# Miniprotein binders against q56419: the designs that were tried, part 129

Target 1, 326 residues: q56419
Amino acid sequence: MEGRTLEEVQEEVFKRHGVLVPKKELEDLAKALEEAGLLLTEKVEARLKEEEEKLKRERPMRLAGLSYPEGEREARAFLEAFRASYPGEGEEARVLLMPHLEPSRVPEVYGAALAALEKTPPPERIYLVGVAHRPLKEKAAALPVPFQTPFGPALPDLPALQALDALLPFELFNTPLAFREEHSLELPLFFLKGRFPEARVLPLLVARRSPELGEALKVVLRDFPGLLVLAVDLSHVGPRFGDTPLTRTLAEEARRRDLGFLERLAEGEPEAALAFLGANPTRIDGVEVVASLLPLLRERKGKVLAHRLDLEAPTLSAVGAGTLVL

## First folded at step 13 (miniprotein)

Design wb35
Fold by ESMFold2-Fast, scan of step 13:
Structure wb35 (fold): chain B 326 residues (1-326), chain A 120 residues (1-120)
Amino acid sequence: as target 1 above (326 residues)
Amino acid sequence: SAEELAKELEELLKKIEELLRKIIELAEKGKFDEAIERVDKFIRLLEELIEKLKELVKNPLTKLLAEMIEELARAILELVFEVKDLLKDGRTEDAIEEIEEILKAIKLILEMVKKIAELA
């Protein structure tokens, strides 16, 4: 608020437009907004307590019927359509980087991920690392409950999660509410559960660089081997992300930045990948995940299977997406 | 500019209002799956609204009003997840009651955004 008043707003309008807005009209609207906000805040607090309690039992589907079909048969047909969108063969993955943006926008990129999963032996567990889109109390978090999917619940690997928690200098299960609405986990999980219905999951969110997470995961993966999945989007360009409007030149730059980043990861050089971005002109939300997981990415050679820069014409914005196998 | 952004917000709010009315219609007809799809669309539009309001807050002329609207919009976003759960449970009356309260708040935001556009 910075101590601004309705009188200051009215004064600024007068200076700009030479018209005085009736203070009473602004006061009445502001009072109505404050009253509505106060009532809704009380309801929000009660709702958040109730939701946090529900999250102790399970994490329900939130994007079913919007980003993917709710019914199992329709969901399987949807999954196969995405696989068909990618004409290539996959490669076996020990580490898979895949996107988490709306699947329908980059079907060939999700198709490439599915192709890699088809070449990969069914893992006993999946370490699914996404990006926190809500604040976390710590640098990273996990939620140790079943995540509902159209293919049945993705069950948590409780022993592996507890081992991870014990090795971290902070409480791993620190922000349950951050998982209530989190597409960076839900969207990749739809595809992963569809291909590996028996695999248990460690649903992990990274908010900020956590070297401790990468070090702990390296130890846990030794005793609890599984597939590591980095669910990250690449370049974010345009006004929707606080940047300049997309131009042909900026789009070309974003594609070069994305591919240079992925290719260095594919050479097993994650520090070089991070350094390549420099003072990042195209924001990549996966930077914090990659920086956290360095010990798991070093000296692993692989292949970039797909890349796409998805354009949002109305906002002159774009988001990069890619599939990388290590 | 603040004026251009305010016009964009006004159009977004009109779409949100139409969507809420459609959700009520679908819920009254017992078409809960379709209503939930529309709630998910509402969530995305409301998230877009909140993001655009952050840009508007940067303008000195309208910052006070934009911050108040953003706070209300964020509260609505939290409540809409309850609406989705109510619809999944087939709790038609409870869902409609909550949606009507949200609709009232959206109409108030629309009036304030119109005022901001006028003042920008």
Scores: ipSAE 0.036, ipTM 0.504, lowest interface PAE 4.9, mean pLDDT 83
Fold by OpenDDE base, second read of step 16:
Structure wb35 (fold): chain B 326 residues (1-326), chain A 120 residues (1-120)
Amino acid sequence: as target 1 above (326 residues)
Amino acid sequence: SAEELAKELEELLKKIEELLRKIIELAEKGKFDEAIERVDKFIRLLEELIEKLKELVKNPLTKLLAEMIEELARAILELVFEVKDLLKDGRTEDAIEEIEEILKAIKLILEMVKKIAELA
């Protein structure tokens, strides 16, 4: 309690309102609440410590059986179905922007990503940059352990991760618990591992824009070439995100911002893409990732393969998703 | 009024208690998927509780008490995510034990909310 003691508040209430708060009953109840809070906190800390120790060895699947199949055979059928949902052909990617939204919501957008991966020579390594939906100690983080998938573990590229860490002004290997439940890595990784089973992975999270990350990665990519993947969603609009229920006008604005952002990225103008968003009133998720990776996105021309604004009907909210190849 | 809000919170807390008991029952029966679904519902109700608690702040005393409740509610929220993971991992006994502790904490919150209503 960074604040006033119960006694101080009781005295103030008495002075201001003439009400004598029943001291003993309130004190006993306050003490019981505090003791309960401490006990629960201790339990949480003990669990988190156990989970952190596990994360030193591997990152287990959290969404297997929920967002994608746990079994390898079923997982392969899942990939094929998603690929089939996109009727187009892909293009070779050196940079792939893809969603991390629940796959069932935007199957054709993931299908477009798979189509691009079909045209992409198998990389030695994948730089997978997700969005941190939990706080990080630093602007960005990495977890240098195997990530479990239905296709076997995605193994970390330790030499490349070490080279990246050495070029950053902060410790890259921070906040391991932020990776435990982070779907922005797990969901894209399913598709990536399924397509490129032998590729090593650099699982990266961005919480805040880090220009240092982009500059460091630009250097690392010279010695450790690979596929760069931005796992980001686009607009988040509606009541879940503080707006009114989705209207035609709000949906049109979200689409306009999503497409305007992606098109400028496809032109090799990432700064123009960020500037186009301004205050980001539709809350494009990928802004901090793109802002961190500017040196890698400049002058790269590409193509928008897919876009969808997906309605979550129960909340009358919508999330934008897109697939871009550079 | 603070009294009306306290009554709404009491009703919400009663629903939360019933839900926790149902989660235990489902877990004991090995109905883990159904239990997890109820855990997700619990999380939503607890988030609603936290938001409504902010409205209880009418004076320094209610502020202090609401802050205490919010702190405990946040601890519960963190623990509930662990409960969900325990259920998914088949650690049913551990999950039930944690839910029982959460249930005790919810009862304390209910008593505090009632007390706030009496003091308003």
Scores: ipSAE 0.244, ipTM 0.739, lowest interface PAE 1.6, mean pLDDT 89

Design wb36
Fold by ESMFold2-Fast, scan of step 13:
Structure wb36 (fold): chain B 326 residues (1-326), chain A 120 residues (1-120)
Amino acid sequence: as target 1 above (326 residues)
Amino acid sequence: SAEELAKELEELLKKIEELLRKIIELAEKGKFDEAIERVDKFIRLLEELIEKLKELVKNPLTKLLAEMIEELARAILELVFEVKDLLKRGRTEDAIEEIEEILKAIKLILEMVKKIAELA
């Protein structure tokens, strides 16, 4: 609220248009807006404070009964059905790239991830790196609490999280509320906890590229070895994402971008993967995660197990999903 | 021009108002997945509203009013995530109550945008 009063606004309108705008009417509307803004802001702040306090103890399931079954027995059958959707065998992973898209849309892609987990020795901990869908106070964040799943709570690896926090130039536990509703962590965690029930977890979110996170993680992984999981979706195309309606040509371009990106990562060339996407990296939400984790991805060869472009006909939009083992 | 932007905002706000009423209807019918889909559309329209308001802030005649509307719109954006959570959990009455409060705020923004259109 600087630089102009309602009186000055009224005077300027009179000078430009020769019309005298009722000052009382503008004052009444401005006062009503200010009062409504204060009431809503106070309500938001009270609500967020309450939710933040709850998140100091645990992170509850938000998508149980929606994206996956709430009961353990049903959740187990659901997970096995996804594995059955992929006809191939997995490969051992030190690094796993998997989607966080709604699982029912790309069952064979999640099935490929499950196949890789079957071939992977049970890790003591999982570094689960997702994409922030809400603003973070810093480039990255973590939440050091148990995450509830149908298979029991996924416990945080507190010593490894503390080691990571100590090595970063910013506070790691900076935005608890960003974790309240974060499907890029919750959906992969469902599958990871189902396959590795004893593994502790480092739940990490990346909002913007943080080379310091990758450098710190390289140090921490040496002392606290574990499975690195990049929970990222690929191309986002169509009107739902601010793009033009999907055509066969745009769908083929999206598939080409997705596969070219994954194949370069599989060759241990993450910088080449980023360069391949060029000046339009926002079409793949994993770009900021990959850019942050370069030290962990360089010279690590692997294999693309699955890829699918999921088509959303009502909106003429599509989202790419893939499974990559390194 | 600021006048053209204000008229675009007025059209956008009327679409938002209609969308909020549809969300209430779907929630009352227990169609939570469809209601959540409409909430996601509401979020996109509200973000578009906020971006258009940033252009009105550049005009000295509309800056004060545009800043007030932007503050209110950002508060609504924060509350809409609570609405989405309530819908996911089937808390119909709580979700509808929150949406009705948002609807009142949107109607107030619409009245102010009409005044901005007159000033631009």
Scores: ipSAE 0.112, ipTM 0.614, lowest interface PAE 3.9, mean pLDDT 84
Fold by OpenDDE base, second read of step 16:
Structure wb36 (fold): chain B 326 residues (1-326), chain A 120 residues (1-120)
Amino acid sequence: as target 1 above (326 residues)
Amino acid sequence: SAEELAKELEELLKKIEELLRKIIELAEKGKFDEAIERVDKFIRLLEELIEKLKELVKNPLTKLLAEMIEELARAILELVFEVKDLLKRGRTEDAIEEIEEILKAIKLILEMVKKIAELA
């Protein structure tokens, strides 16, 4: 709540609309909401505290059996099927942009990522940068614990994480609860761990553009070389995102923006990619991540391997996904 | 219109209430897998509710009320994940107790949504 009291809002409504909202009825409802909220909040707080204590040890799978198989054998078959969905060959990646959308929606885009990983020498570590869909205390965060996968735990690179933390003007190890259900890390990590079982991982979330993160990572990557992965989606259009139902015109605009963004990144011009989006009217998800990683994306030439604008038919909405190698 | 949206939200909330009652019924019968499936459906409907609540914002009062409802709905989401874990672990009584609390909160949200519709 923006700190406004019910009384202040009632006064504002009265001043603007001439309607005196019955104070007592709203107060009774507000009180009932607060009481219900307090009871739920106490239980939630106790649980969140327990969950936070668990997150000091490991991050469990949340999407196993839903988005991907829980069993290792089935998970390997899943990877192979996704790879098979992309008919092309990959290229060696030093930077990989891949989606974090539900895998079943864009199988060939994940398949393209797997194709790139096939051509990539096994890295010692993976810098996995996702999008924070929950608020962070800082612009970015890391969780320095093992992430569970069907292929065993993805172990953190503690030395590299500590080196990164030391170069940032804020505490990197903040908001552990934001990682609990964050699919932007879990989904790409499934594919990455399946391909590179021995790689250490730096699980990073970006909530807001942090130029400091990109500069710090540029330094850390000198001493701690690894694969950089941007786990980002592209355009979000349609009613779920505040637009009209998807039309041919809206879909063409979303594709134009997605491809225009990816192509400029492939040319090694990340600032031009951001400038091309302007006010980002199709709500490309990866903007804050790209804006944070500019020093790592400059002058790197690469290739767009796949793109899809996937329709969610029940909501007449669509989400863009792409795979880019740099 | 705000009235049409409120009616849609009321219909959604009624579906949510029916679903919660069905989860209790399934849990009481020991049909945990079916109950968990309904919990997942509940989560999706609640997420839809949260998104639709944003559209109710027409004036400062409706904004405040929508924010209050959203905060409660987010708290419910956290509890529902616990319900799912409890059901997976066979802690049926604890799960039912939490669902009953969620039902009370959903009823309160429904009353508030109706009130917002009256104030529009």
Scores: ipSAE 0.191, ipTM 0.692, lowest interface PAE 1.9, mean pLDDT 88

Design wb37
Fold by ESMFold2-Fast, scan of step 13:
Structure wb37 (fold): chain B 326 residues (1-326), chain A 120 residues (1-120)
Amino acid sequence: as target 1 above (326 residues)
Amino acid sequence: SAEELAKELEELLKKIEELLRKIIELAEKGKFDEAIERVDKFIRLLEELIEKLKELVKNPLTKLLAEMIEELARAILELVFEVKDMLKQGRTEDAIEEIEEILKAIKLILEMVKKIAELA
């Protein structure tokens, strides 16, 4: 605060309330607040620099011991239990859509994904596309480091990532800190690494629609073939997401919206899938991912293996999850 | 009104302060899951605080002070995500040290909001 500004505040208070606040008192309070702000900003900057430096070498597990077991043996048993929760047979996947919702809430949906992976020949690399839950400097980003898992590190496909970066009109490796705590990559990666331990990974986040990403990926996939995985959740309904409290009717509407979206993707009609969502496309976090990847999804037919709307009773809210093979 | 909003912020900051003290207590007892639940509540309350501060920026008497408080609150929010990570890792001493620092900043914000409430 400048002295002139404090004088203006003091004068205005006197004019409106007839009270004269000592300038020294206001200056001392403003200075204390400014000093506290500078100290905390310095701490934030120091912590972010430390975290960013760590992320240049590897991406550590954040959800081990919480969403999945930390030990390899226990993690393997956990994975097998999820597969067992789905009684159906899988289908071979060239493109897999799977959730990134807490696995314990929708075990049969993750089980369906595992069933599809059982029918899929081991890919040399996985293009894992998740949803950014933190702001990115660009529309999309990647982090070219090993991602730790209970099954060992998922190694980055550096040549494929470099090829992708070269084809994009923006720097691909633009926001490493966004990957520090990103469950849309970590949770699907647990299952993918457990099933395909030798596959390298391209960990990609989409924050906003990037047609450039889809076009570049189409070129890169030709030269570096692999499994494309869209790690997206479906409908988000209820007060936790700025919606009205869940009712049977709203739950039925959400299920219909989810299935209509997935069925149109399964017909190879991703534009029709986006249009089907109508006035509420933002309630499915996969919208920006699908819109970015249109060139990779058109005219590719497949099958919906599973769908569930997970109910969160304490908040009267729900999140949809599904498994789609293309 | 700005006066009513400032009073709401004062009550919100008192709740935040109580919550931070509870997080320290739970962390000291090794109740990390419960501490993390309280951290998530703290994050929601701090986000609510930041949104309410945006309304105070519209008042010329409180604009500069509200902007300073908002900047400090956003810095606290970033540190709180680090605290949550520390608790997940069982880094009790690091988490408590950081929460104590956040608590000092919250107390300063509370005093400034009380002054704003008196002036608006």
Scores: ipSAE 0.064, ipTM 0.548, lowest interface PAE 4.3, mean pLDDT 83
Fold by OpenDDE base, second read of step 16:
Structure wb37 (fold): chain B 326 residues (1-326), chain A 120 residues (1-120)
Amino acid sequence: as target 1 above (326 residues)
Amino acid sequence: SAEELAKELEELLKKIEELLRKIIELAEKGKFDEAIERVDKFIRLLEELIEKLKELVKNPLTKLLAEMIEELARAILELVFEVKDMLKQGRTEDAIEEIEEILKAIKLILEMVKKIAELA
């Protein structure tokens, strides 16, 4: 809790609204919540410590059997079905922007990513850059352990990770617990590992724009060439994200921003893509990732392969997803 | 309105309570797979609760109370993953004990949400 006591808040409410909040009942409830919270926190801390120790060895699947099949045979059939959902042909990717949204919501967008991967020579390593949906200690982080997949473990490229760490002004290997449940890595990794079983992986998360990361990666990529993957979603609009229910106008604005962002990236103008968003009123998820990777995105021309604004009907909200090849 | 939202949250919390009781019942009967399925449902409902709690923020008091509830809800979420692991391991007694603690916490959240509704 930011240092405001119930008493301070009660005083503020009284001053602003003239309402004296029943102090005793709220205090008793707050105390009970605090006591319950403390008890649960001790258990949580013990659990988190155990999980952190496990993450020193491997990152287990969290979404197997939920977002994708756990079994390898079923997982291969899943990949094939997703590829089939995109009727087009892909292009060779040196940089791939793809979603990390629940695959079932945007199958053709993942299908487009698979189509691009079909035209891409097997890389020695994949730089997989996701979005941190949990706080990181630093602007970016990496987890240098095997990530479990239905296709076997995705093994880390330790030499390349170490080279990257050495060029950053902060410790790259921070906040291991942020990787535990991070779907922005797990979901795209399923598709990437399925297509490139022998590729090593650099699992990276970005919490805040880090120009240093892009500059460091540009250097590392010279000695450690590989496929760069940006696992990012696009607009987030509707009640879940603080807007009114999705309207035609709001959907058109979200699409306009998503496509305008992707098109400028496809032209090799990542700064123009960021500038186009301005205050980012439709909350494009990938902004901090793109802002971190500017040196790698400049002057690279490519193509938008797919885009979808997917409605979540229960919340009347929508999320944009896209696939871009550079 | 804050009142309508509080009512929705109360209904959601009641569903969560019923679900937790069902998980206990299933675990006691040795129906671990069914229990785990309900745990996954619980996780989704709890995530929904956390998101809806953000909408309760109408004034400094509701903000503070919502933050307290969110903190507890996040702690519950962490423990539920442990419960799921316990159920997978056949540690039924440990899982039930932890669910009972979660139930107590959910009841406190429910009482707080009711109180927020009264104050709105």
Scores: ipSAE 0.252, ipTM 0.741, lowest interface PAE 1.6, mean pLDDT 89

Design wb38
Fold by OpenDDE base, second read of step 16:
Structure wb38 (fold): chain B 326 residues (1-326), chain A 120 residues (1-120)
Amino acid sequence: as target 1 above (326 residues)
Amino acid sequence: SAEELAKELEELLKKIEELLRKIIELAEKGKFDEAIERVDKFIRLLEELIEKLKELVKNPLTKLLAEMIEELARAILELVFEVKDFLKQGRTEDAIEEIEEILKAIKLILEMVKKIAELA
């Protein structure tokens, strides 16, 4: 814990609230937690080391049988059902923005992504840029190993990954453990691999805005052309995210921000999209990804194919999802 | 209220404890697939616990305690994945041993949650 000592906290609580917390009892509990934590930490460290060594070879499926079917036949039926949930036609994508939310929550948004992929010629490679929900050592990272899917492994494009690494001011191949459970790559990759079985993949995560990443990718894309995919969610509102329960007003604000963001991206104005969000009070997830990829999004015109603000009823919270083609 | 939330967390923790005991029972009977299903349920409940703990943050003390509990809960989550791997491999003894350690940690979390409720 970069944290305040129990004593400092006790003093602060006393100063603010006039309540003296029984120090000894808290110390005993804290000590018991620390002792338990230390014992667990040694086991966890050993486990994490083993998992890191495994991630040097492949990234296994974590959400198979949960978020999507494990079997290939069932997985294909899943894709068809999701495609069927979107009644529209897609457009050819050079850049695809799609969600990474649990697919069952926003089926038509994933369906719209599939519709776009139907109109897209099979790319040689896919630059899949997700959101890091865990800390990275650097602003961005890549994992240069096969990602398992029901359709077989998504193989990395090692030459393109190496070219990207060479242009970045930091080591791209950092924090492999951040990829282990990262759904922002796994979920979109299911759909992408299902549609483009022969495409190589560059699995990328962004933790913080990296203008360097966008500039480097712009160069790499000249020699290594491919489909760029932004796997990002939109607004996160309600109690899970520090707001009051979802109201009509809060939902309207979330939708306004989501659509205003996507529309400006569709106009080829990614800086205007970021500026429109300001302090990002509805917590659009994709901000750091978009901010990193500005050079690739500028002047590209496209279309918003789908949007949904999905209610999580148990928490009275909602998450926005969208599909955009450029 | 913090008291109501603490009661909800206590109930959730009791369900988690019961579930862990059931996983042990199933593993001892060689019912590994059923045990793994319960492990997946445990993971979901633990994730729910972590999210609800964030709501307990009312003052600097409750924040510190919630952070400590969250760290322990995240450690438990890592160990649960190991338990799942042990069960998949039919390593019953290893799985049970790990679950017993998790049970100890869950009991500590329960004590801490009760204390937070008293302090709120």
Scores: ipSAE 0.112, ipTM 0.597, lowest interface PAE 2.3, mean pLDDT 88
Fold by ESMFold2-Fast, scan of step 13:
Structure wb38 (fold): chain B 326 residues (1-326), chain A 120 residues (1-120)
Amino acid sequence: as target 1 above (326 residues)
Amino acid sequence: SAEELAKELEELLKKIEELLRKIIELAEKGKFDEAIERVDKFIRLLEELIEKLKELVKNPLTKLLAEMIEELARAILELVFEVKDFLKQGRTEDAIEEIEEILKAIKLILEMVKKIAELA
């Protein structure tokens, strides 16, 4: 109702839809909403105003001291330990798929990503595409401010972001608050900034499949070449995610679905990768990102460097993670 | 149908209520890590609720109610991040007080969903 009078709401419904709603019914709803929401809305408004003002200048670290060290020296040692956890050699990446779950749970997978970055010449910019864990006003969003890291701020590529915004049918910078607490960008960015300290970034979030984003990115990448990074986790299974307790059979199914998805992407067949998942019963969160970026993934062959299904025995739950180079 | 969707939302909201009560129980017992995991599950269910509500905007009468519910759900989502911070800090009483406020709002959403079902 947003503080509108019942007669204004009733008139609005009538003007827009030609239906007159009984005043008493709207009155009861308005009273209940006002009473239950009064403290919540005032508290939320104050908090959102403060946070939005902060985000106009920079995106501060949220996970420093928790998922990675705050200090630069300690952060560097931490990053090198992850590289050391992967015994293999990397391959040059033009497109990198890497996870965004807690790094300490899948160190070999992040190590594989670091190995790939080690073989990749430093890009001028990184297109970092994560998954929105908060609602967006549009299908996708970006935040054009410096993102703080222990290795210094990751600076936005403003010309490339502006070029992208101009090609989209919606405002790209539409939901700054969604970036306030977003691990799908912060955790991969820690590793990317550590490896490529001079690269600018385009921090992008996908909430729902946006074919227009993929088409626009294909155009922007021609004028502003860079490394495309898909920061996505794979299967999500078990009670932690509102599912049944994990069994050996379900864990094996999740591994099979993860690898089948990644292998089809490695063959340059992203539509086949999506079709393989069908209804997506193990809840691979990369589906919406891959579906949005189809034009950038077709006919690009590569290799799966690592995969792990991280098992949380106490919760009988698991999350899949993988590293794919295209 | 709109009525079938409203029934799905009603079942989802009851599941959310049970989850909020479980978070209070875990917080009272000092099981903060488990409580935080349940908060993360609550966030996902609330996001699911918001997505399902978008289908109701296709009906002229239910559009207004769906928009009102969506606004309240987004306010709850913002407050739940504060609950998560309280739990990380071991601030049990503050977390429980906030969850009780969220529970009241969820009950209001349930009543609004019931009204949508009646009007469909």
Scores: ipSAE 0.043, ipTM 0.445, lowest interface PAE 4.8, mean pLDDT 84

